# Ledger of designs, part 77: miniprotein binders against q96jn8r1131to1294

Target 1, 164 residues: q96jn8r1131to1294
Amino acid sequence: TLEFLENHGKNILLSNGNRTATRVASYNQGIVVINQPLVPQLLVQVRIDFLNRQWTSSLVLGVITCAPERLNFPASACALKRAAWLLRGRGVFHNGLKICEKFGPNLDTCPEGTILGLRLDSSGGLHLHVNGVDQGVAVPDVPQPCHALVDLYGQCEQVTIVNP

## First folded at step 7 (miniprotein)

Design sA7
Fold by ESMFold2-Fast, scan of step 7:
Structure sA7 (fold): chain B 164 residues (1-164), chain A 96 residues (1-96)
Amino acid sequence: as target 1 above (164 residues)
Amino acid sequence: DELERKIKEIIFRARELVLKGELEEALELIVEAIRLAVENKDKRLLYMAIILIALIARELGDPELLEKVLELAEEAYELTKDPEIKKYIEQLEKKL
């Protein structure tokens, strides 16, 4: 079963058998990582449960290729300088560098109830799924092993892992 | 106000150093300006220092300076709980 790792950002509280992550303070320090590597064909999905409209930016998701169990997480995922591929707003970022200007829907505007998924295809391409719809390859040739990461940034204060 | 004038002087000097490529010395002055504002717990002066530093960082295109400003703005927010600082931090984070 998929769960969030107990190693997470300092503002996170895990509940529901470590399947729900809640950011209980501020707007950052909300990084969580799935407890199993993202292997080809595995679809990891999270549902947006609660949005706080006081903030303007929202959830970031993606993958990291470093071991997450003992990682000291920065305040936001975008501060990761090594081994990180992230989707934020409409952009795709690699180690802090924007590598694609406009991909998929704007993550800053996805409403509560949206289900976001990450999947590797057989060629190592990272796919974003939105409410069951494959948005295509956001990042080609992701190194393995890699781990799915969600940053409960800004508006997004709660997510829950959802089975297909 | 004497403190406000001093902070502005420090920020002006820091800008000159950045333009000369003296990033380490500039960052040290910027840290000092924010520290002075934070220690005096003057929300107005703290907000002004953060805004001025961020404008300089944006104008000069310096990612190291932006990162340092974010760290110090977080500290300022923890000390003041000022929602204006919080909104500003979020906007700066987006630009990184």
Scores: ipSAE 0.000, ipTM 0.159, lowest interface PAE 15.2, mean pLDDT 77

Design sA8
Fold by ESMFold2-Fast, scan of step 7:
Structure sA8 (fold): chain B 164 residues (1-164), chain A 96 residues (1-96)
Amino acid sequence: as target 1 above (164 residues)
Amino acid sequence: DELERKILEIIERAKELVLKGELEEALELIVEAIRLAVENKDKRLLRMAIILIALIARELGDPELLEKVLELAEEAYELTKDPEIKKLIEYLEKKL
């Protein structure tokens, strides 16, 4: 069963059998990671449950290539640098560089109820799914093993893992 | 407040050094201004110092320094709840 790891950002509270993550303070320190490596064809999906519009940016979604069980998470996923490939706003980022300017929808404007998914294809390409629709390859040849990451940043204060 | 005047003088001197391209010297002064503003609980001077140190870090182009400045800005936001510091944090996050 898919769950969020007990190792997470300090502002996170897990509930619902570790399938719901709530950021209980501030706008950062909200990184959570799925408890299983993202292997080809596994579709990991989260639903946006609550948005606080006092903040301007919203969640970041992606993968990390380091072992997450004992990792000291930074305040924001963007600080993970070389270990992370991230979808943020309209962009795809790696190591502080924007490697694609306009991919998929703007994550800063996705409403409550949106279901976001991550999947690796058989060639190691990272796909984003939005409400069941495959947006295509955001990142080719992701190094493995890798782990799905959600950063409950800014507006996004709660997400829940949902089945396909 | 005597200490407030001292902090402001340090900030003004650091601004002058930035204009002269003396970025490392300006950085050292601003770190001291931040420390004093936190100690004195002076939210406005802390905001000014945090914004200036972020500009210095950006100009130096040092990614590690930008990360440390982001940490300082986050601590300053927890102390002040200043919306300008929040905007600065969002800007720095996007650059990293």
Scores: ipSAE 0.000, ipTM 0.189, lowest interface PAE 14.3, mean pLDDT 84

Design sA9
Fold by ESMFold2-Fast, scan of step 7:
Structure sA9 (fold): chain B 164 residues (1-164), chain A 96 residues (1-96)
Amino acid sequence: as target 1 above (164 residues)
Amino acid sequence: DELERKILEIIKRAFELVEKGELEEALELIVEAIRLAVENKDKRLLYMAIILIALIARELGDPELLEKVLELAEEAYELTKDPEIKKYIEQLEKKL
């Protein structure tokens, strides 16, 4: 059973057996991490439940290779300069450096109800899934162990873990 | 202009946070406004955002905030390669 870790951003409230994360203030301090390492073929999925359209940017998804249980999270995932591979907007980022200009759909425009997934393939490639559709390899050869991270940034104020 | 209105609203919110002494939150909103302008490839709005943020920093007399504005302008130049941004950076450096 997948759950969000109790260690999370300061503006997060967990509910629904730690399967729903709500950002209750501002536009930041909304990082959550899945409670199990992302192992090959495990598909971790979250559904966008609520968007506040007063903000411009939206959620960020990715993986971190540092231990998340006691990590002091920065205000946004964009501030992670070590051990982080992130999908933000239409780009792919490694430790703050853009490594791909356009990959998959623009995450800033995904509507409520969109289901976003992360999966490692057998070669360690990180895949993004959007409403069940595999977008391909965003990041090759991700170091392991790694952990799936969601940043409820900007517009995205609530997500829920959904089973495949 | 919808984009201009949104950027100005973000800057207004950042100013409110500065007045409350919440500088970290204000800076993050400022970063969001600049990135919005850059990602929409609107050089006029990018310049406007940087100028308004510099005006706020100057009004507050906070040299650290002014230095953060300079860092954001440098990032904007790397993302756009716009020579007008480079000129603006040179002007800001003279005021440090």
Scores: ipSAE 0.000, ipTM 0.178, lowest interface PAE 15.4, mean pLDDT 78

Design sB1
Fold by ESMFold2-Fast, scan of step 7:
Structure sB1 (fold): chain B 164 residues (1-164), chain A 96 residues (1-96)
Amino acid sequence: as target 1 above (164 residues)
Amino acid sequence: DELERKIEEIILRAKELVYKGELEEALELIVEAIRLAVENKDKKLLRLAIMKIALIALELGDPELLEKVLELAEEAYELTKDPEIKKWIEILEKKL
């Protein structure tokens, strides 16, 4: 059973058995992490429930390779300068460095109801799934163990874990 | 209106501290003003705060203040895509 960890950004409120994360203030401090490692073939999916169109940037998702249970999260995932591979807008980032200009759809424009998924393949490649469609390998050779991270940044104020 | 006045008063106090050479304390107040605009989800106040702090940085010409204000303006632009904030970023970049 997938849940968000109780260790999360300070603006997050967990509900629905820790399967729904709501950012209750501001535009940041909205990082959540899945409660178990992302092992090969496990598909972790979240649905965008609510967008506040006052902001322009939106949800970031990816993986971290450090232990998340007692991690002091920065204000935004993009401030992680170690052990982080993130998808933001159309870019792929490793420790703050953009490693791909255009991968998949623009995450800043995904509407409410969009289902975003993360999966490792058997070779350690990180895949993004959008509404059930595999976008391909965003990051090859992700070190393990790694943990799926979602940053409810900007527009994205609520997400819910959904089963495949 | 009350929030706008509070932000303007904080920025004015930050300006006074900058002129007294108390840059560290001034930066704390600048960050507080930005935080208040963001927490209240007021894009207009965020734009106003960025513009006012950019003017202070440009007037003083202090490299550390210019760099910090450029960083804050870039973050605000990423959040809002406000073309007025983009103008201030371009002005600040030319001064650096």
Scores: ipSAE 0.000, ipTM 0.178, lowest interface PAE 15.2, mean pLDDT 82

Design sB2
Fold by ESMFold2-Fast, scan of step 7:
Structure sB2 (fold): chain B 164 residues (1-164), chain A 96 residues (1-96)
Amino acid sequence: as target 1 above (164 residues)
Amino acid sequence: DELERKIREIIFRARELVEKGELEEALELIVEAIRLAVENKDKKLLRFAIMTIAVIAYELGDPELLEKVLELAEEAYELTKDPDIKEYIELLEKRL
């Protein structure tokens, strides 16, 4: 079963059998990682449970190709300078560098109840799913093993892993 | 209500600075927003400004600032009775 890893950002509290992550303070230090590698065809989904609209930015999701058990999480996922492919707002980022200006919907405007998914296709392409709809390939040829990451940044204070 | 618009813009800019890690500049800006919200008797904007300064104090971790902001938040709670302000009071108390 999919769970959030016990190694997480310092402002995170896990509950519901480690399937719900809540950021209990501030706007940052909210990185969580799925406990198993993202293998081809595995769909990892999280639901946005609560948004605090005092902030303008919202959640970031993507993959890291480094081992999450030894990772000292930075304040935000965008500060990861090694082995990180991230979706933030409308952009796609690799190690902090924007590599695509506009992909899919704006993640800063997704409402509560939105279900966001990550999946690798058989060719190593990373797909974003929004409410069950495949948005296409955000990143081609993701190295393996890789791990799904969610950063409860800004507006997004709670997410829950959702099974298909 | 030009004043209300100005206060909203100041709060927005302060939040943007917080997200960028420019906490000292955000602090200066949000203090002005609080002053204006109190002067304008706008409980809603006061609420947002207090929540923002509480986050700044939490991030900076300076005990003197935390105590000052806690007192400010307690005064705002008495004025508004807003449960969100009470939640941030608890956050500041835990940080201390």
Scores: ipSAE 0.080, ipTM 0.547, lowest interface PAE 5.5, mean pLDDT 88

Design sB3
Fold by ESMFold2-Fast, scan of step 7:
Parts: structure tokens; sequence; C-alpha cells
Structure sB3 (fold): chain B 164 residues (1-164), chain A 96 residues (1-96)
């Protein structure tokens, strides 16, 4: 069963059998990682449960290729300078550098109830799924093993892992 | 939506209290959020509040409180039929 790892950002509390992550303070320190490597055809999905609109930006999701179980997470996923491919707003970022200007919907405007998914295709392409719909390849050739990451940043204070 | 905003504000204040270690005050706020969500028939916010109170109860580690939260979760499941609330109930039962 898919769960969030017990190693997470310091503002995170896990509940619901480690399937719900809540950021309980501030706007940052909200990184969580899925407990299994993202292998081809595995669709990892999270639902946006709670948005606090006092903040401007919202969640970031993507993959890291470093081992997450003992990683010291930075305050935000965008501060990761190595081994990270992230979707933020409409951009795609590799190690903090924007590599695509517009991909998929604007994550800063996704409402509560939106289900966001990450999946690798057989060629190592990272796909974003929104409410079950494949948005296409955001990142080609992701190195493996890699791990799905969600940063409960800004507006997004709670997400839950959901099955397809 | 005025009542939705009010419930969310209560939940946010409770989160701040949890981080400060004021768990009993946070608990009181979430109980109020649950009451308002039930009154407003807001299944989504009821679910959110139920998960928040379960989190607080688990941090407190009080078996009597966990039993009361289990009862609230069972009531929320009857109102919502939400499968994630059912999974929460099963998880809480194993903790007791």
Amino acid sequence: as target 1 above (164 residues)
Amino acid sequence: DELERKIKEIIYRAQELVLKGELEEALELIVEAIRLAVENKDKRLLKIAIFRIALIAMELGDPELLEKVLELAEEAYELTKDPEIKELIEFLEKKL
C-alpha cells in the first residue's frame, strides 16, 4: 500500500495510516515522499484536501532520484539543487532551473478535490495526470530509481493518497 | 461561502495551536468545526475535520479520547459514506 514516508518536512503531520499529510504551520517545510519507488506504470495519486488562500503559490509535485528515507529536506522543494524534477505552477523545473514554461494546468489554481497523479512510462518519461487525465510527458528520461515527492507549499495544507 | 470560510478558519487556528503544543485547545476548536460541518451538511469539511481531530487525538495518546474520536468518525462515515473515513475507522480501531 502506498504511504508517505515518516521522513518528511518538519511542519508535516501524517494521519490516516500515513496516507494523509497535513502541513500544520507556516507556508513551507511541507515536503513528503511516497514510500515506494515510482516504477513504470505505477500511478501515484494525491488529492488536494485543503487550501488556505492567505498564501499565493500552491503545491509542487515531482520526483527525486536520491534516497529519501534519511534526507534532510530543505524548506521548499524548489531549493533542491540536485536530483529533482518538479512541477510548480505551470513550469517544469530540474534542480531549480526552469526547463519548460507551460505544461499542464496551473497548479497554483487547482481547486480542492483535484486529484494529481505521477506516472513513469516505459521510456522513463514522467507524466502528470489531472483528475485521471494524462497531461503528457513533463520530463523525458527520468533516472531510476526515483521517488514521488509532494511539497505542501503555500496554499496547499493537506493532501491524501488516493487509488485510481 | 461564509460558513465554509468560518470552518476553514477554525481548522487553521487549530493547526497553529498543534504546532505550539496547545493540543487541548486545538481539540476544542476541531470539535466546533465538526459540529458546524455537520450542521451545514458539508461532507468535505466534515471529512477534513475528522482527520484533524484524529491526528490531535493520536498526538495526545489518550485511549479514552481515541474512543470518542472513533465514535465521531463512525458518525461521519454514516453521514458521508466516504471510504477514506472507513479506512480511518479501521486504523483507529487497531490503535486502541
Scores: ipSAE 0.005, ipTM 0.308, lowest interface PAE 10.0, mean pLDDT 83

Design sB4
Fold by ESMFold2-Fast, scan of step 7:
Structure sB4 (fold): chain B 164 residues (1-164), chain A 96 residues (1-96)
Amino acid sequence: as target 1 above (164 residues)
Amino acid sequence: DELERKIEEIIKRAFELVYKGELEEALELIVEAIRLAVENKDKKLLRLAIMTIALIALELGDPELLEKVLELAEEAYELTKDPEIKKWIEILEKKL
């Protein structure tokens, strides 16, 4: 069973058996990581539960290839300068640098109730799923092991892990 | 809102200190205002606080401070998409 790790950003409160993450302050310090490596064929999904529309930008999701259990998280996921592939807005980012201008829908505009999923294919390609629909390969050849990461940034104040 | 008024007063005092040349004291006040504006999710006051800290950083001319303030302004722009913050980012980039 998938859970968020107890090691997380300082503004996060975990509940619902560590399956719900709530950012209780500010707009940042909201990084959470799934407790199991993202292995091929595993679909990890989170539902957007609550958006505060006072902010313009919203959640970021992706993978990290470093060990997350004792990682000292930066204020935002996009500040990760090593071992990170992230989806933010419409862009794809590697270690803080934009590597793709437009991929999938704009994550800053996804409403409450949206289910976002991450999956590796057999060739190590990272896929984004939106409400069950595969958006294609965002990042080819992700090194393994890797771990799914969600940054409850800006608008996004709560997410819950959901089963396929 | 009492909290909004408190943040506005802090920013006003910091701005007055900038004009008096008391830049280190102004820096301490505006960092506190940024913290409060973020906690209160106040885009307007965050914009004003970012503009003020940018002015302080430019006047001090410290490269390390300029870099840190640029990063802070970039984060604030991502949160708000405020075109005024974008202008300050461009000004800060020119001084690095």
Scores: ipSAE 0.000, ipTM 0.174, lowest interface PAE 15.5, mean pLDDT 82

Design sB5
Fold by ESMFold2-Fast, scan of step 7:
Structure sB5 (fold): chain B 164 residues (1-164), chain A 96 residues (1-96)
Amino acid sequence: as target 1 above (164 residues)
Amino acid sequence: DELERKIEEIILRAKELVYKGELEEALELIVEAIRLAVENKDKKLLRLAIFKIALIALELGDPELLEKVLELAEEAYELTKDPEIKKYIEQLEKKL
């Protein structure tokens, strides 16, 4: 059973059997991580439940290759300078460096109800799924083990893990 | 607007501290003003706070203050994508 880890950003409150994450304050300190490694063929999905449209930027998705259980998370995922591959807006970032300008839809404009998914293919390619549609390989050859990460940043104040 | 008035008062106090050479105390107040705008999710007040602190930094020209204010303005721009904040960033960068 997929759940968010109890180790998370300090503005997060977990509910619904640790399957719903709510950011209860500010715009940051909202990083959550899935409780098991992202292994090939596993599709991890979250639904955007609530957006605060006072902010322009929204959630970030990606993977980290460090052990998350005792990690001291930074205020935002974009501050991760090691072991992080992230999708933010339309960009793909590795350790804070933008490696792709346009990939998939703009995450800052996805509405409430959007289901976002992460999956590794058999070659270690990281795929983004949007409402069930595979956007292709965002990052090739992700090292393993890796862990799916969601940063409830800016607009995005609540997500829930949904089954495939 | 009670919150706007409070933020302006905090920034005015920070300006007085900057001119007295109390930079560390001034930066604490600047961070507090920004925190107040962000916690209240008020994009207009965040823009106002960034505008006021950028003016102080540009007026004084102190490198440490300019660098810290630029950092705060960049964070505010990432959060809001506000084109007015981007203009302040450009002015702060030019002054460094």
Scores: ipSAE 0.006, ipTM 0.372, lowest interface PAE 9.6, mean pLDDT 86

Design sC1
Fold by ESMFold2-Fast, scan of step 7:
Structure sC1 (fold): chain B 164 residues (1-164), chain A 96 residues (1-96)
Amino acid sequence: as target 1 above (164 residues)
Amino acid sequence: DELERKIKEIIYRAWELVEKGELEEALELIVEAIRLAVENKDKLLLEIAIMKIARIAKELGDPELLEKVLELAEEAYELTKDPEIKKLIEKLEKEL
């Protein structure tokens, strides 16, 4: 069973059997990580449950290749300068550096109810799925093991893990 | 505008302290300048003060100083609800 790890950003409250993450304060300190490695063909999906339009940016998602159980998370995923591949807004970022200007839809404009998925293909390519539609390879050759990460940043105050 | 002049002088003094490496005293002065701008609803001076110190903190590459500037900007946003401060907070957080 997929769950969010108990090690998470300080503004996160886990509920619903650790399958729902709620950011209860501010706009940051909202990083959560899935409890098992993202192995090839495993599709991890989260649904955007609540957006607070007070903020302009929204959730970030991607993978990290370091062990997450005791990681001291920074205030935002964007501050990870090592072992991180992130999808933010329209861009793809590796360790804080933009490596693709435009990939998939703008994550800052996805409405409540949107289902976002991460999957590795058999060649190690990281795919983004939006409402069941594969957006293609965002990052080739992701090192293993890696772990799916969601940053409830800005507008996005709640997500829930959903089955495929 | 005597208050505007006073706030600008405090910001200038804070910048001189940053140049000398006296970061903690510089932050105390900028906090005072921000409080004065808030009390007088001077959104422009508030934005200038926060942005100037944030830029210097970023250039120095000091994570603790950058975090203190972020905390200050968050407090200023709660007091003013100024959308430009909200944008600055999001920008600064992404740098951390």
Scores: ipSAE 0.005, ipTM 0.199, lowest interface PAE 13.1, mean pLDDT 80

Design sC2
Fold by ESMFold2-Fast, scan of step 7:
Structure sC2 (fold): chain B 164 residues (1-164), chain A 96 residues (1-96)
Amino acid sequence: as target 1 above (164 residues)
Amino acid sequence: DELERKILEIIQRARELVDKGELEEALELIVEAIRLAVENKDKYLLTIAIFQIALIARELGDPELLEKVLELAEEAYELTKDPLIKKIIERLEKEL
């Protein structure tokens, strides 16, 4: 079963059998990682449960290729300078460098109730799914093993893992 | 967008200069990144830039620079309330 790892950002509180993550303070220190590798055909989905509009930016999601169980998490996912492919706003980032200007919907404007999914295709392409709709390949040839990561940054204060 | 990409590229170049021991030039680049992040009202990139300038200042070890960076970090903390900036402030205070 899919759960968030108990190694997470310091502002995170896990509940609901480690399937719900809540950021209980500030706007950062909200990184969570899924407990098993993102293998081809596995669709990992999270639902945005709560948004706090006093902040301007919102959640970041993507994959990391380092082992997450003992990772010392930075305050934000964008501070990861190696082994990270991230979707933030409309951009795609690799190790802190923007590699695509406009991909999919703007993550800073997705409302409460939006379901966001990550999936690898058979060729190692990373796909974003939004409310069940495949947005296409955001990143080709992601190295394996990799793990799905969500950064409850800014506006996004709660997410829950949901099944397809 | 374009400005965010430019700020991140500046930070990446500064990291490469740190690796080469070119700390003064790295410092100049991060100061520019901070200025751009403030102008763009980007709290996210401001936090990243403050983290980088604190690393450079501690490696240089200049007390006057450390004091100036401490003041910048305190202002950024009031603006962002970012726990990473609070930890940076604590580390800088120990250096002084």
Scores: ipSAE 0.000, ipTM 0.088, lowest interface PAE 21.1, mean pLDDT 79

Design sC3
Fold by ESMFold2-Fast, scan of step 7:
Structure sC3 (fold): chain B 164 residues (1-164), chain A 96 residues (1-96)
Amino acid sequence: as target 1 above (164 residues)
Amino acid sequence: DELERKIEEIIWRAYELVEKGELEEALELIVEAIRLAVENKDKILLKLAILYIARIAKDLGDPELLEKVLELAEEAYELTKDPEIKKMIEYLEKDL
């Protein structure tokens, strides 16, 4: 079964069999990683459970290609300078460089109840799914193995892993 | 000179915190350096502090930090009317 790893940002508490992640403080230190590599055709989905409108920006999701089990996570996923492909707001970022201005919906405006998914296709293309709808290839040729990452940043204080 | 040395020390400490990923503590220190420059009406040190924090924020790409630094840079521009600060504001806005 899919779970969040026990290694996570300092402000995270895991519950519900490590399938729910809650950020209990501040706006950052909220990175979580799925316990299994994102293999081709595996769809990993999380539901936005709670948004705190005190903050402007919201969750970031994507993949990392480094081993996450003992990684010292930075305060935010945006600080990852290596081995990271991230979706933030409307943008796609590779190691801190914006490589696409507008892809899919604005993640800063997705409401509670939104289900966000990540999937690799057989060619290594990373797909974003929103409420079951494939948004297309956000990132081509992602190296393997890679791991799905969610940063409970800003507004997003709780997510839960959801099966199809 | 005394103020310049204090601001330099705060900036170096903030740089160490940024390298360690302690962004909140780093931001607090740089905001303190900016506060000291404003209180002492030192437009030159204010400019140096704001340009430094802007460079750090740009490199990190943290959205909350970028927004806060952009606000501080806009305030500094209103106080100084310095064209280099104006250019830095435009540079930061590209990541937002």
Scores: ipSAE 0.000, ipTM 0.223, lowest interface PAE 13.8, mean pLDDT 82

Design sC4
Fold by ESMFold2-Fast, scan of step 7:
Structure sC4 (fold): chain B 164 residues (1-164), chain A 96 residues (1-96)
Amino acid sequence: as target 1 above (164 residues)
Amino acid sequence: DELERKITEIILRAKELVEKGELEEALELIVEAIRLAVENKDKFLLEVAIMRIAFIARELGDPELLEKVLELAEEAYELTKDPYIKKRIELLEKEL
């Protein structure tokens, strides 16, 4: 079953059988990673449970191609300078470099209840799904194995893994 | 701000105590965090404290603590009429 790894950012508490992640402090140190590789056809989905509007930016999601089980996570996913493809706000980033200006909805404005999904197609393209709707290929040719990552940054203080 | 940092520190200490099996001490800290938020009538910190403490209560599997959190949330809603607190109360009620 899909779960968040016990290795996570220091401000995270896992609950609900490691399927719910809550950030209990500040605005950062909220990175979580799914417990199995994102293989083609697997749709990993999380629901935004709680947003705190004291902060302006919100969650980041994407993939990493390094082994996550003993990784020392930085304060935010945006500090990852290798092996990372991230969706933040309106952009797509590879190792800190913006590679697409506008892809999908603005993640900083998605409301509570939004379901965000990540899936690899058969050609290694990374897809974003929003409330069940495929937004298309955000990143082509993602190296494998890769792992789905969610950064509970800023406004986003809780997410839960949900079944497709 | 300072009050948010203080409440956050209390909640993180409570989590550490839960992990060590020191549930009585954890409960005392949880009550303190909720009271601090209520006394300051800060609806934002109140909502944050309620959500974080409810999470700890769920992990403890302690229905008495969940009821205590709900009681304090209802008290906070009466004082503030904040719709976000009302939403937290509705979610907590489903867990009882």
Scores: ipSAE 0.000, ipTM 0.139, lowest interface PAE 17.7, mean pLDDT 77

Design sC5
Fold by ESMFold2-Fast, scan of step 7:
Structure sC5 (fold): chain B 164 residues (1-164), chain A 96 residues (1-96)
Amino acid sequence: as target 1 above (164 residues)
Amino acid sequence: DELERKIREIIERAFELVKKGELEEALELIVEAIRLAVENKDKMLLDYAIIKIAKIAEELGDPELLEKVLELAEEAYELTKDPIIKKFIEKLEKWL
């Protein structure tokens, strides 16, 4: 089923059958991508397992529309200048440009145990789910195929894929 | 006062190591100086450390050292969200 790809940021260690990602150093180089395209109706969920309060920002979550298996990841997901739609803090970003100031909860303040989900609706709208609750459409008309991405940035040092 | 003296001494020692080409040890000292400033929540000392390190990198004209200084500045910005550090990151990215 769902797993994190072996191609990931250099500070990531995968465990639990590639369903748990741990960032073992610093605050960056923590990008992971789900092994299957995010197709409509598929809900991909991760649980925040461990937060290190040394850092001020936390995880980034979103989708990329390029092939992830051989991608050379930048240090941070927000440095992606092509094919990326990301949620960071309260903002929504497209290729590094902020396109929405306030959407959903502040991701920098979600506690350990929070379950974050991504889902495409039938019209290509990207939805964020928080602890099972649909926050609405963060990004309309996401091109397909696309892949769910999590950046274990800053405070967030471990996440695990969880089934609905 | 004692903290400011310690940070300055560490930066000066780092400069001596850079002159000898011992970049790895120099960067370890720079990281230590930044951590001390952050732990004491002293944004002025942190800014001082970042500015001095950037000047050393500029004087040597070493692109690898500039890249490592940028990495440290990014780490310091993540710890503090200090706007002065952000401005120096932008300047370093342009090689200015």
Scores: ipSAE 0.000, ipTM 0.218, lowest interface PAE 13.5, mean pLDDT 80

